# Designs tried in a protein design chat: VH-VL binders against Peptidoglycan editing factor PgeF (pgeF). Part 20

Target 1, 264 residues: Peptidoglycan editing factor PgeF (pgeF), of Synechocystis sp. (p74606)
Amino acid sequence: MTMGDDLWGWQNINGSPYLTCALLAPWPHAFFTRAFYPQLPEQLITYLDPQGKAFRVKQVHGDVTLTATEIGQTPLAPDSTHPPADGIISDAPHQGVWVASADCTPVLIGDLIGKRVAAIHAGWRGTKARIVPKTIDKFLALGSELKDLRVALGPAIAGEVYQVDPWVALEVGQSVQAVQKLATEEQQWDHLSTMVNPPVLPDAEPEKYRLDVRRINQLQLLELGFAQEQIAVAPHCTFQMEELFFSYRRTHTKEVQWSGIVSY
Short names: E, the ipSAE of ESMFold2; O, the ipSAE of OpenDDE; V2, 0.75 times the mean of E and O plus 0.25 times the DockQ between their complexes.

## First folded at step 6 (VH-VL; framework fv_canakinumab)

Design a3 (from v43 with heavy chain D57E E58K A108Y; at its last look DockQ between E and O 0.72; V2 from the best seeds 0.00; counts 0 for: pae E 4.1 > 2)
Fold by OpenDDE, look of step 7:
Structure a3 (fold): chain C 264 residues (1-264), chain A 122 residues (1-122), chain B 107 residues (1-107)
Amino acid sequence: as target 1 above (264 residues)
Amino acid sequence: QVQLVESGGGVVQPGRSLRLSCAASGFTFSSYGMNWVRQAPGKGLEWVAIIWYDGSEKYYADSVKGRFTISRDNSKNTLYLQMNGLRAEDTAVYYCARDLGYYEGTDYFDIWGQGTLVTVSS
Amino acid sequence: EIVLTQSPDFQSVTPKEKVTITCRASQSIGSYLHWYQQKPDQSPKLLIKYASQSISGVPSRFSGSGSGTDFTLTINSLEAEDAAAYYCHQSYSLPLTFGPGTKVDIK
C-alpha cells in the first residue's frame, strides 16, 4: 500500500517552499513550486549541488528516455537547444536531471546501488506509452536491479479533478497490462473503476470521467515487480493547490514547475 | 504542398445553424492542433477555438462557448466547426489555421486557409 | 484574458523608410508573441515567431524584438509590397488573443 503524506516534506529556500520525498533522501532532489518561477534548471541546480550540471530535454509527451551522454549525441528538437525526450537518466556523479510540469506527473528515480538517477515527465500520453516502464527497462539494461530503485511520483493533477473524455481514460487504463488482458471493454471499465484506489471514476458531467495518472503509473510499476514500499505517490494536487503550484487545467498558461534529482 | 481549404460558409438567419469544414492536405494532419479564427468585415482577427491533434482537448472563446463545437476527423484530414444559435455578431470570414504548438497545444499559426464567409442576417 | 494593444493604429510611410510597430501585453507572456501580415483580400501570413525568430521565405528587412510585455516589429526599409495590416498574437494563455492590428499604407 502506498505510504501517505508522511513520506513527503516541505523545505524552504529564502522563504520559498519546495517538496521532497523521504524515499529519495539519499539524493539531493526537489519538486519545486511556483515560488521558484521563472528560474531554470541551470539556476536551480545550485540549490541542490554547487558542483552539479543540469540536464534537461525538450519534452514532447513521448516515451523516450535519454542518458546524459545521449543528450549530447541526439539531434536537437526544432526551435530548441535540447533534444526531444521526456526522460533523463544520469551516467556520472553530479548530474542533475530535470523535467518540467504543471499538471503532468513528474517522476524522480534513484538507484541505491547503481547510483543512477532519473527524471521523467509522465503526462497521460507518456503514461499511455508506458514511459516509466520503458525507463525502468533502460535502468536494468544499464546494470541496475529493480530492488534497488526508489520512485517518487510528484505533484500533479489529482484524479479527483482531472476530467477527461472516455476514450482517453480507457486508452490510458489499457496501458496497465492486467487491464489490457481483460476480454471486453466493459470488463476493463469495471476493473479500472472498482479496484482499490481506482484510477478511473465517473464524473458529474455526462460522458466524462476522472483520471488518476499517478495511479496508472503506480500500477505499471507494480506490474514490473516493484514493492509498494519502493513507490511514493504525492498527495498534492497541482490544480487544487494554486498557492503552491501552476496548473494548466486551471489557468491555461505556460508556467511550469521544475523537478530534479542529482546523482552522486 | 501544404494547404487548408475552408468550406460551408453562406448566408443564414439568426438562431440558425451552420457547419464549416476545413480540408487539409500536404502534411500529416493528425500531428497538429487546429484552430478556427474569424474576422468580421473591416475588423481584426479573433480566435474562436482550438482542438488538440488527437482531439483530446478543445477550448473556445467566451463569445462562442455553448454555441460552437470544434471537431476533427483525422481519417479524413478534415476540421469542423459546428455553429449553433448564430448571431449577427458571428458574421465574419472564418479561417482554419494549423497550430505549431504540438505537444504544448497552443503556439503560432504557420498555415492558414483562404477563409469562408459566414453572414448572419435577418 | 491577456489583452494586446498595438501602436500606431495606422501609418502612411514613404518607401525605403523604417517602420516600427509596437505591441504591448497586459501581462508578461515571455516570448510567446508572434506577428502576422495580412494584405488586402488575403489570409494572414506568419511573419515572426517567438518575438524575434525569423520565418523562412520572409524578407530579412522584417525583424522582431522584445520580451515580457513590450514587443516591436521593425521593417528596416519599407517596400511597396509591404502595405498590409500587421497583427501581434499571444499564445501564452487561453483564450488566444490578437492585437487590434496596425495598418501600414504606402505614400
Scores: ipSAE 0.815, ipTM 0.906, lowest interface PAE 0.6, mean pLDDT 96
Fold by ESMFold2, look of step 6:
Structure a3 (fold): chain C 264 residues (1-264), chain A 122 residues (1-122), chain B 107 residues (1-107)
Amino acid sequence: as target 1 above (264 residues)
Amino acid sequence: QVQLVESGGGVVQPGRSLRLSCAASGFTFSSYGMNWVRQAPGKGLEWVAIIWYDGSEKYYADSVKGRFTISRDNSKNTLYLQMNGLRAEDTAVYYCARDLGYYEGTDYFDIWGQGTLVTVSS
Amino acid sequence: EIVLTQSPDFQSVTPKEKVTITCRASQSIGSYLHWYQQKPDQSPKLLIKYASQSISGVPSRFSGSGSGTDFTLTINSLEAEDAAAYYCHQSYSLPLTFGPGTKVDIK
């Protein structure tokens, strides 16, 4: 029998599980679970690269991605020891770039030829603002070629349980150019609800919808010209998989899990 | 000067409705989360509701869920609390408060209004 | 829901003496604990954020300490103007909650 194309693998350290993606096999990386709480990137990087230096930002649900060098040049966010941003691109070997999540999509990116890596925090606000396409543009400006990039969209809240207001679903959906080009909002809603693997689903509660933020990010990448084989989407839901992940929607507490990738 | 000014309080019979307003000035209102906090006469502080800076997320104390609706109009720099089905236990001074932690979802309250009194009695 | 308790409920204190107010959480809240002062007939005012961090414009005689479940607000050398109610507040989890308050009077 053929070995199935299973891009997502569970790994274990001392009984604590974490997730890896086959598209990112050239780089040390992880989507860590709640089992690693309260460890921070400065500790977690030792599992991936004992020589590595961890880089992180104060996530603000925005659309800014900084290089590791730019982090040292950017003013700190209020009440923080880190500058405001929601993505990081490496610019030297042995740099670990990290994002925290508890329902928002952690996105890890590797460049097979250019060697740079990125981590992005993509909630619905950053997705609406197209943080992932903007980060891809930054890779290209730095000399990367689109065909060499590999993208993994990690564990996040699944569309089947992510209830949102109608304006959120519509405005995030409009971040996909094929949707934005449609002449009326009625056409946009229809497209978002009826396309193959629709990113917008009905909700039992009146005046609510369900939104698949990972699917929207996937659509944005496809419209940039990525082949589907360059993109992996985790099937894992942080809300539903309580024993593995923290979820802000579930508990409304401050705990997060970390995801990171290390450059060579 | 940074300030918050509540209005719309008054005396109302049980089961009726009131709408409170909180007018903000001296800061970029649309950059901050906002809260309502109430204080019954002679009692402590009770958190009522929060709304995020862009109006996208709203959360309520169990005691008011389903009856009260928090909202904001960023073009008018105004926070609202629609209070339906008022009960005697809703009698309180209602404060609006600015939330400094919109990045974290919730945080401390650095600016408070002067409060507006709501009395629910027959 | 995270319950906060405060001790004592009430203190009557001579000026210049040290005041200590404790707040206890029903579960760990890290450092997501804040202190407010409410003088008679006034709105609450932020005194301490994140358990121990100072606020610009708040007198240095106010300090906070603690983490996890046990927190303390200290007024070193009480002044007459410090007669007020003091509340702790947790921002760790929804619903947000306050302690029941500690009233400090001049005696």
Scores: ipSAE 0.511, ipTM 0.803, lowest interface PAE 2.9, mean pLDDT 93
ESMFold2 (binder alone), look of step 6: mean pLDDT 93; pTM 0.956
OpenDDE, look of step 6: ipSAE 0.738; ipTM 0.880
ESMFold2, look of step 7: ipSAE 0.348; ipTM 0.733
ESMFold2 (binder alone), look of step 7: mean pLDDT 93; pTM 0.956

Design a4 (from v20 with heavy chain E58K G104E; at its last look DockQ between E and O 0.01; V2 from the best seeds 0.00; counts 0 for: pae O 10.4 > 2, placed apart)
Fold by OpenDDE, look of step 6:
Structure a4 (fold): chain C 264 residues (1-264), chain A 121 residues (1-121), chain B 107 residues (1-107)
Amino acid sequence: as target 1 above (264 residues)
Amino acid sequence: QVQLVESGGGVVQPGRSLRLSCAASGFTFSSYGMNWVRQAPGKGLEWVAIIWYDGSEKYYADSVKGRFTISRDNSKNTLYLQMNGLRAEDTAVYYCARELEYYEGDYFDIWGQGTLVTVSS
Amino acid sequence: EIVLTQSPDFQSVTPKEKVTITCRASQSIGSYLHWYQQKPDQSPKLLIKYASQSISGVPSRFSGSGSGTDFTLTINSLEAEDAAAYYCHQSYSLPLTFGPGTKVDIK
């Protein structure tokens, strides 16, 4: 069980289900499922805002977040029609911002006062690089206030089944400031594995660990001063719920689901 | 038992320098961030400076920036505060405090008895 | 910097009565709020951590609550030994700051 389970609900379009979060109720938004494959944001946006414009980027598992305006000003990624980034922030009404994911954590953000919205792709690398905190910093730089932000961490591979190498678990764990401040790796491991709702757990396989990337992102947000009530973490696992979600870890295929939010 | 003991306080004239020490015992000193907190006579608590467990980062209150330097010698289990350009408003009991790490933040769980610094003409 | 305010500044209370001290932050700090007790001629002592978490060795009559900007320290049934100054402290961001303190005396 994750915090905010009661905030999540299912909707459908013509019998195809998608997930919404009550924290983001002010904004048209969706964590779409595999049922919508292979539709792209340009098609999906019509379900959320008929006059909306879809924005997407070439995701590269980095830590860069661009505004909609910056997307038009940033050089394209090689062999792509989009600039490289892993986060998008709106800067006008009727802008739908989108990220694609399978097991990686899709993050949607809404500003209750500033009206800006964001979509972030947060895999373990982006999380390690603190893409969510960096995106929050960009919100603040643009005039938003922390108290006005609502964050939803969507369906992703659950910590219970996300097997990683020890160095990955540790490096991602070290992206949490409280962990990084601990003097020894032993202390860090103990902290990561014994805290409430630990983000790192041992695995049955020797020299492997289970990593909860959404939990790490949550911890990063809490360190920024977010209240628990500002953050919703989806209990849905893309690996375990194959009827609804694609999972690269499960199938090693390139299918993804899209998550988007539209500004007003 | 865990203990912090401050020393080095005294009476000094404005503009002079003073170096405070804090001796730690009963715990692995090198594993903890350390802080200086001061309290003017009859007043509240004021954070002065923090130093990371390995000395990799240091931060100061604006009121002491450029004048005070926090440092530590982990081989000696000792925290220091070099105070230069002392002012009357620096008059206070100076406490060293251990910062205890937690996944949701930090707090001061152990305090020394304090050492009095009096800046007076 | 984050400014913390406390109310009241001073309180004189009869033993066994309930005491309530409030701390307000100038901006939201989540649960990064801690309480300290300082008795006369003594060093501060950690009383409550992260708004509401208890500390080993602290009597159960002490409790904390709150989140965001408004916090409360409660002493349920004041004892004579509780005469002290109480400070809230935020560890959300640098510079670290304390509230101005609340002095509690016994009638």
Scores: ipSAE 0.006, ipTM 0.536, lowest interface PAE 10.4, mean pLDDT 94
Fold by ESMFold2, look of step 6:
Structure a4 (fold): chain C 264 residues (1-264), chain A 121 residues (1-121), chain B 107 residues (1-107)
Amino acid sequence: as target 1 above (264 residues)
Amino acid sequence: QVQLVESGGGVVQPGRSLRLSCAASGFTFSSYGMNWVRQAPGKGLEWVAIIWYDGSEKYYADSVKGRFTISRDNSKNTLYLQMNGLRAEDTAVYYCARELEYYEGDYFDIWGQGTLVTVSS
Amino acid sequence: EIVLTQSPDFQSVTPKEKVTITCRASQSIGSYLHWYQQKPDQSPKLLIKYASQSISGVPSRFSGSGSGTDFTLTINSLEAEDAAAYYCHQSYSLPLTFGPGTKVDIK
């Protein structure tokens, strides 16, 4: 099945729930919940690959994806032991690539043939800057084929509760090329608000909109030529599901959950 | 040399408005989140407002919500605080403060000299 | 809103003696606590970040410790120029908040 919520499965470790996606079944992976806090990727990877090595970055809401090798070659971010980036691609077996989130979309990618995996942190800024398409371009440059890629867009803040300013909604929407090509902003707004499963919704507050960042990322992938069956979108909202996820929009606190995928 | 310089303070009557400016120099202003912090005469520090590096998010202390507006003009390297409906309890020295690059809502590494706002009849 | 309290609110201390200032948070804030020094008629100056991390150019007699809800700033052997107000500041959550301050004078 290429549709429906049966792609997403709840798993359990020592009483703590985490989420997996059927499209990524060939690879050890997880979208962990708040129940795993304060564990870090260096600990969490042992649940997925006991001898694996965890790779992470200092996320800066940008559009840069690094290979595991490039992480060792990139200067560190200020006050961090990690270089600045928002995506990681594996370049050897038994590498776990990890991203943190608390409303931004964690994206996990696997290459069925080339064996590379990736994790991407895609908030609205990275989505506007097209971090996911840029990461796909990097897969292709490394020898991957589009048809072999499988993409899971994990738990994030849902569009129905993600209030943003109009310029944010419009500029993120314009990252979809079909929108960007329309001659007027009026046409762009109309397209974004009236398509099936629209990524932009009205808000009760004047001069505010609601934005579905996962839907925008899905649209970007479809425009690159992905089939619907290559993309899974989690229905889970980090803001609304408070027992399972931290949400920065809900609490404005520093806690995060981790999502990761391990190459073999 | 990294520098923040506030201006626009003065004496105003209750209910009036005032606009503070903070001129930044010596660093890439558009890469840093910015804050206003105030200190009433003889009292402690009170955080007032924060704005993200690109202006996309703004947050306020409850004591000023609905009356104060933080803004920035990255082309002019300037942070602003529009203060409406001023009250006697808003009397304070107002500081602008910079956060570390890539961080939002963290420690303040650079402070301005402050500008005094006095609200009295 | 996370409330920070400080103890004591005021100290007069003999030069060369140890000064201890505590800060307590109303809930756990991990290590997202910072200390500032403010001398009379001056802007605040960052002294300690993330509970215990040193700042370049700050004398080694200043140190910080703690995590969670209880934090301490220590001045090991007070100097005359250390007469100032000291503030803790949490950056764990918005709204950002400061403690009420501790004034340290030379006896």
Scores: ipSAE 0.528, ipTM 0.814, lowest interface PAE 2.9, mean pLDDT 93
ESMFold2 (binder alone), look of step 6: mean pLDDT 93; pTM 0.954

Design a5 (from v11 with heavy chain D57E F103W; at its last look DockQ between E and O 0.92; V2 from the best seeds 0.00; counts 0 for: pae E 5.7 > 2)
Fold by OpenDDE, look of step 6:
Structure a5 (fold): chain C 264 residues (1-264), chain A 121 residues (1-121), chain B 107 residues (1-107)
Amino acid sequence: as target 1 above (264 residues)
Amino acid sequence: QVQLVESGGGVVQPGRSLRLSCAASGFTFSSYGMNWVRQAPGKGLEWVAIIWYDGSEKYYADSVKGRFTISRDNSKNTLYLQMNGLRAEDTAVYYCARELEYWDSDAFDIWGQGTLVTVSS
Amino acid sequence: EIVLTQSPDFQSVTPKEKVTITCRASQSIGSYLHWYQQKPDQSPKLLIKYASQSISGVPSRFSGSGSGTDFTLTINSLEAEDAAAYYCHQSYSLPLTFGPGTKVDIK
């Protein structure tokens, strides 16, 4: 069962819209829009939890996820006040974990039983490196059970408009285990292009392809044993919905929106 | 010693092609975004092109779009600029410059000595 | 594109005097503004990054300030070796752009 648009709803703060997901209803959370720029997590958390403490990292398009505790123990990135990582897992109540994105996929996770939440920045590079599966592994190592996790993949650039080079499409596609197991690149291309809701589509421009990074992340989760009902994928495209979202591919500027979830 | 060394400059006629190279040493070349910046004689600096650390993204100034191609070979620690359809206004010293980040635009902390390209009939 | 302007175009200064160079952006660029020094027949050198952050090896007499659209490079107590062209540069948006430059001469 593909999760439909009914899982996603719009909320409003003082006339500014932000997006929520029904799968994450137990937790204060938000996929904020450009309307909240240039507010930072330290400010935004007040809308979600007045007692909450905000956690964020220096995003580097990698595959590292840190707990809130580890953030305080990890050396800072050069010329930064934050350690380098692309995912955060809470480890106490009233911790708001945050990631920034424009076209990259923001991922929010909640554990119904274990109480931990996570925010992950999953661009194509992080996706290729399987940052979401690695974060899930960390959840499990911390005592969570797969069946209790709920995952929301937020607004990102849609596959319909995300043009990439062939090698990018293939390498990201190969991050799916079922694809990697195929013997030839030709078989891999065929699989990526012909499966239901294919993550790779041809482009009108020769030697270019369209890549659905959210679909790749979904496939990675499914391979881990997630049920379809545990995963929500936002239909919103940051590139096409310029009134609501920033897009680097569209404008090549530094603006980002923040996505966050708070533990209880 | 961190160093960038440009080569390939020279005198060419309009409409001709030229390929510039930039050899990097003293640092992990594959971890940095790279740029070409040019400077016409007696004029200011003009950004030409940028390429991400892994070559996944390339962007160009409007003045060179469709004519110039930026590329890199990380196995050879070399940055390239293929210049086709050269024009008189392309006459400049061409610098390769390293940016601080690998996946985004940033300040340029390392510059080569530059190579002169002269386009004249 | 984001257009950068500089003032003044040229400045002749006596040693030990304070020099102030202004850079203005056509739109807000936050702190994504950098300064370069270029001496005659040399490559540009990074002086200040992100409006006000110092660079290792650059004398402390160089400083930067500003945010948004207005930026300033300051040279406290100008030295003879500071005769050069100075350029601002924005990395906020593609295409990347430079200011037209300010030439500083020594009297």
Scores: ipSAE 0.690, ipTM 0.873, lowest interface PAE 0.8, mean pLDDT 95
Fold by ESMFold2, look of step 6:
Structure a5 (fold): chain C 264 residues (1-264), chain A 121 residues (1-121), chain B 107 residues (1-107)
Amino acid sequence: as target 1 above (264 residues)
Amino acid sequence: QVQLVESGGGVVQPGRSLRLSCAASGFTFSSYGMNWVRQAPGKGLEWVAIIWYDGSEKYYADSVKGRFTISRDNSKNTLYLQMNGLRAEDTAVYYCARELEYWDSDAFDIWGQGTLVTVSS
Amino acid sequence: EIVLTQSPDFQSVTPKEKVTITCRASQSIGSYLHWYQQKPDQSPKLLIKYASQSISGVPSRFSGSGSGTDFTLTINSLEAEDAAAYYCHQSYSLPLTFGPGTKVDIK
């Protein structure tokens, strides 16, 4: 979690709640709730920017981030109207970039100076593959500076309830360079479970662990040189907050909520 | 040619175990989720189990939970079903089936020929 | 668990006539409904995905429609080779389920 949970504000449209983050105040943005289902980004963007154009991808739990221009130049995923990717960076004003989630972390990013914004779908697979650091590298390659970036990690399944197999917890944990550099897996497990605000928690079931994917993404950002104040982590759990969010782990159904941010 | 070939079926007594295999060829096996589906003689199709492309998630029908284990070895292009504590109602032709989408449940676009498991005393 | 029902259980049809098979879900499943054909002593074959989308290599006489809870498979001009069992399948939620099947025979 970041300092001060008042960074996260509930907003309302006709009784339907959505969440905003103070770090992203310069940009129209939202982490929408289940109350907006079945609306799609093409409709949802009208709440944020009536003149905006919505951009989205076919999420494949990978590590690829495309610019809005690259979306039009990338072959479509099989049986889809969208190219495969898990992140989008804007490259012009009035572009809304969107990701769907139901437990995976929606990450929204704004560049205070360079003006570009991004949305990333970061589940444990994308986190293991370091999609967030790779997207930051893409910002830098486009001329952004690290100090100007603001990152919000939105509602997702909380580590306290996210049971996983040991190999998942370890391999995602190894995406943190400080962990990967340790000589043995025993040392890596010890580090992941005993550090301040540990990303790996015990589970009552033998041969299971609990994994905080948002915390791993936060650690990856801190290793890149982000200050704590540049990163907001939502305390909201999609699994536990059934009235507000769909959760794939809870119901094993296809419903999702959308999160998006619009460039100026 | 994309192909799935099941093996390991046979006649066994109740309470015994069998291990089914499904050999995949002609496609990148590690890119696809896989399922087992069974069909009792003269009956309809019944979904048994699913495993995601990387083995990270496994789910089972209630009728087989705790007795059957789905697994895969992507280095050998092989899907498995370990069937323990077999019962007469497990008698069926067992099919392996490939999902159309590689990370989530979907339509089954490729099926094997099936292998017969008969559980009788 | 989502229960799928099919109607009719059996249908005997003269060649060249239209066949209609329905599938009903116990709750809304959007368009996550698929159709399979199974000929005697053969494995199932995918005919229609996502309620209405065609599959390469499947004759155009097969079509699907519907969304939510009510779905239809149509064979617009029955051929002798279409004598088979037909199953619907939902991929909306786990556990995955099939309909009980509809047997189509040639008169």
Scores: ipSAE 0.216, ipTM 0.707, lowest interface PAE 5.7, mean pLDDT 92
ESMFold2 (binder alone), look of step 6: mean pLDDT 93; pTM 0.955

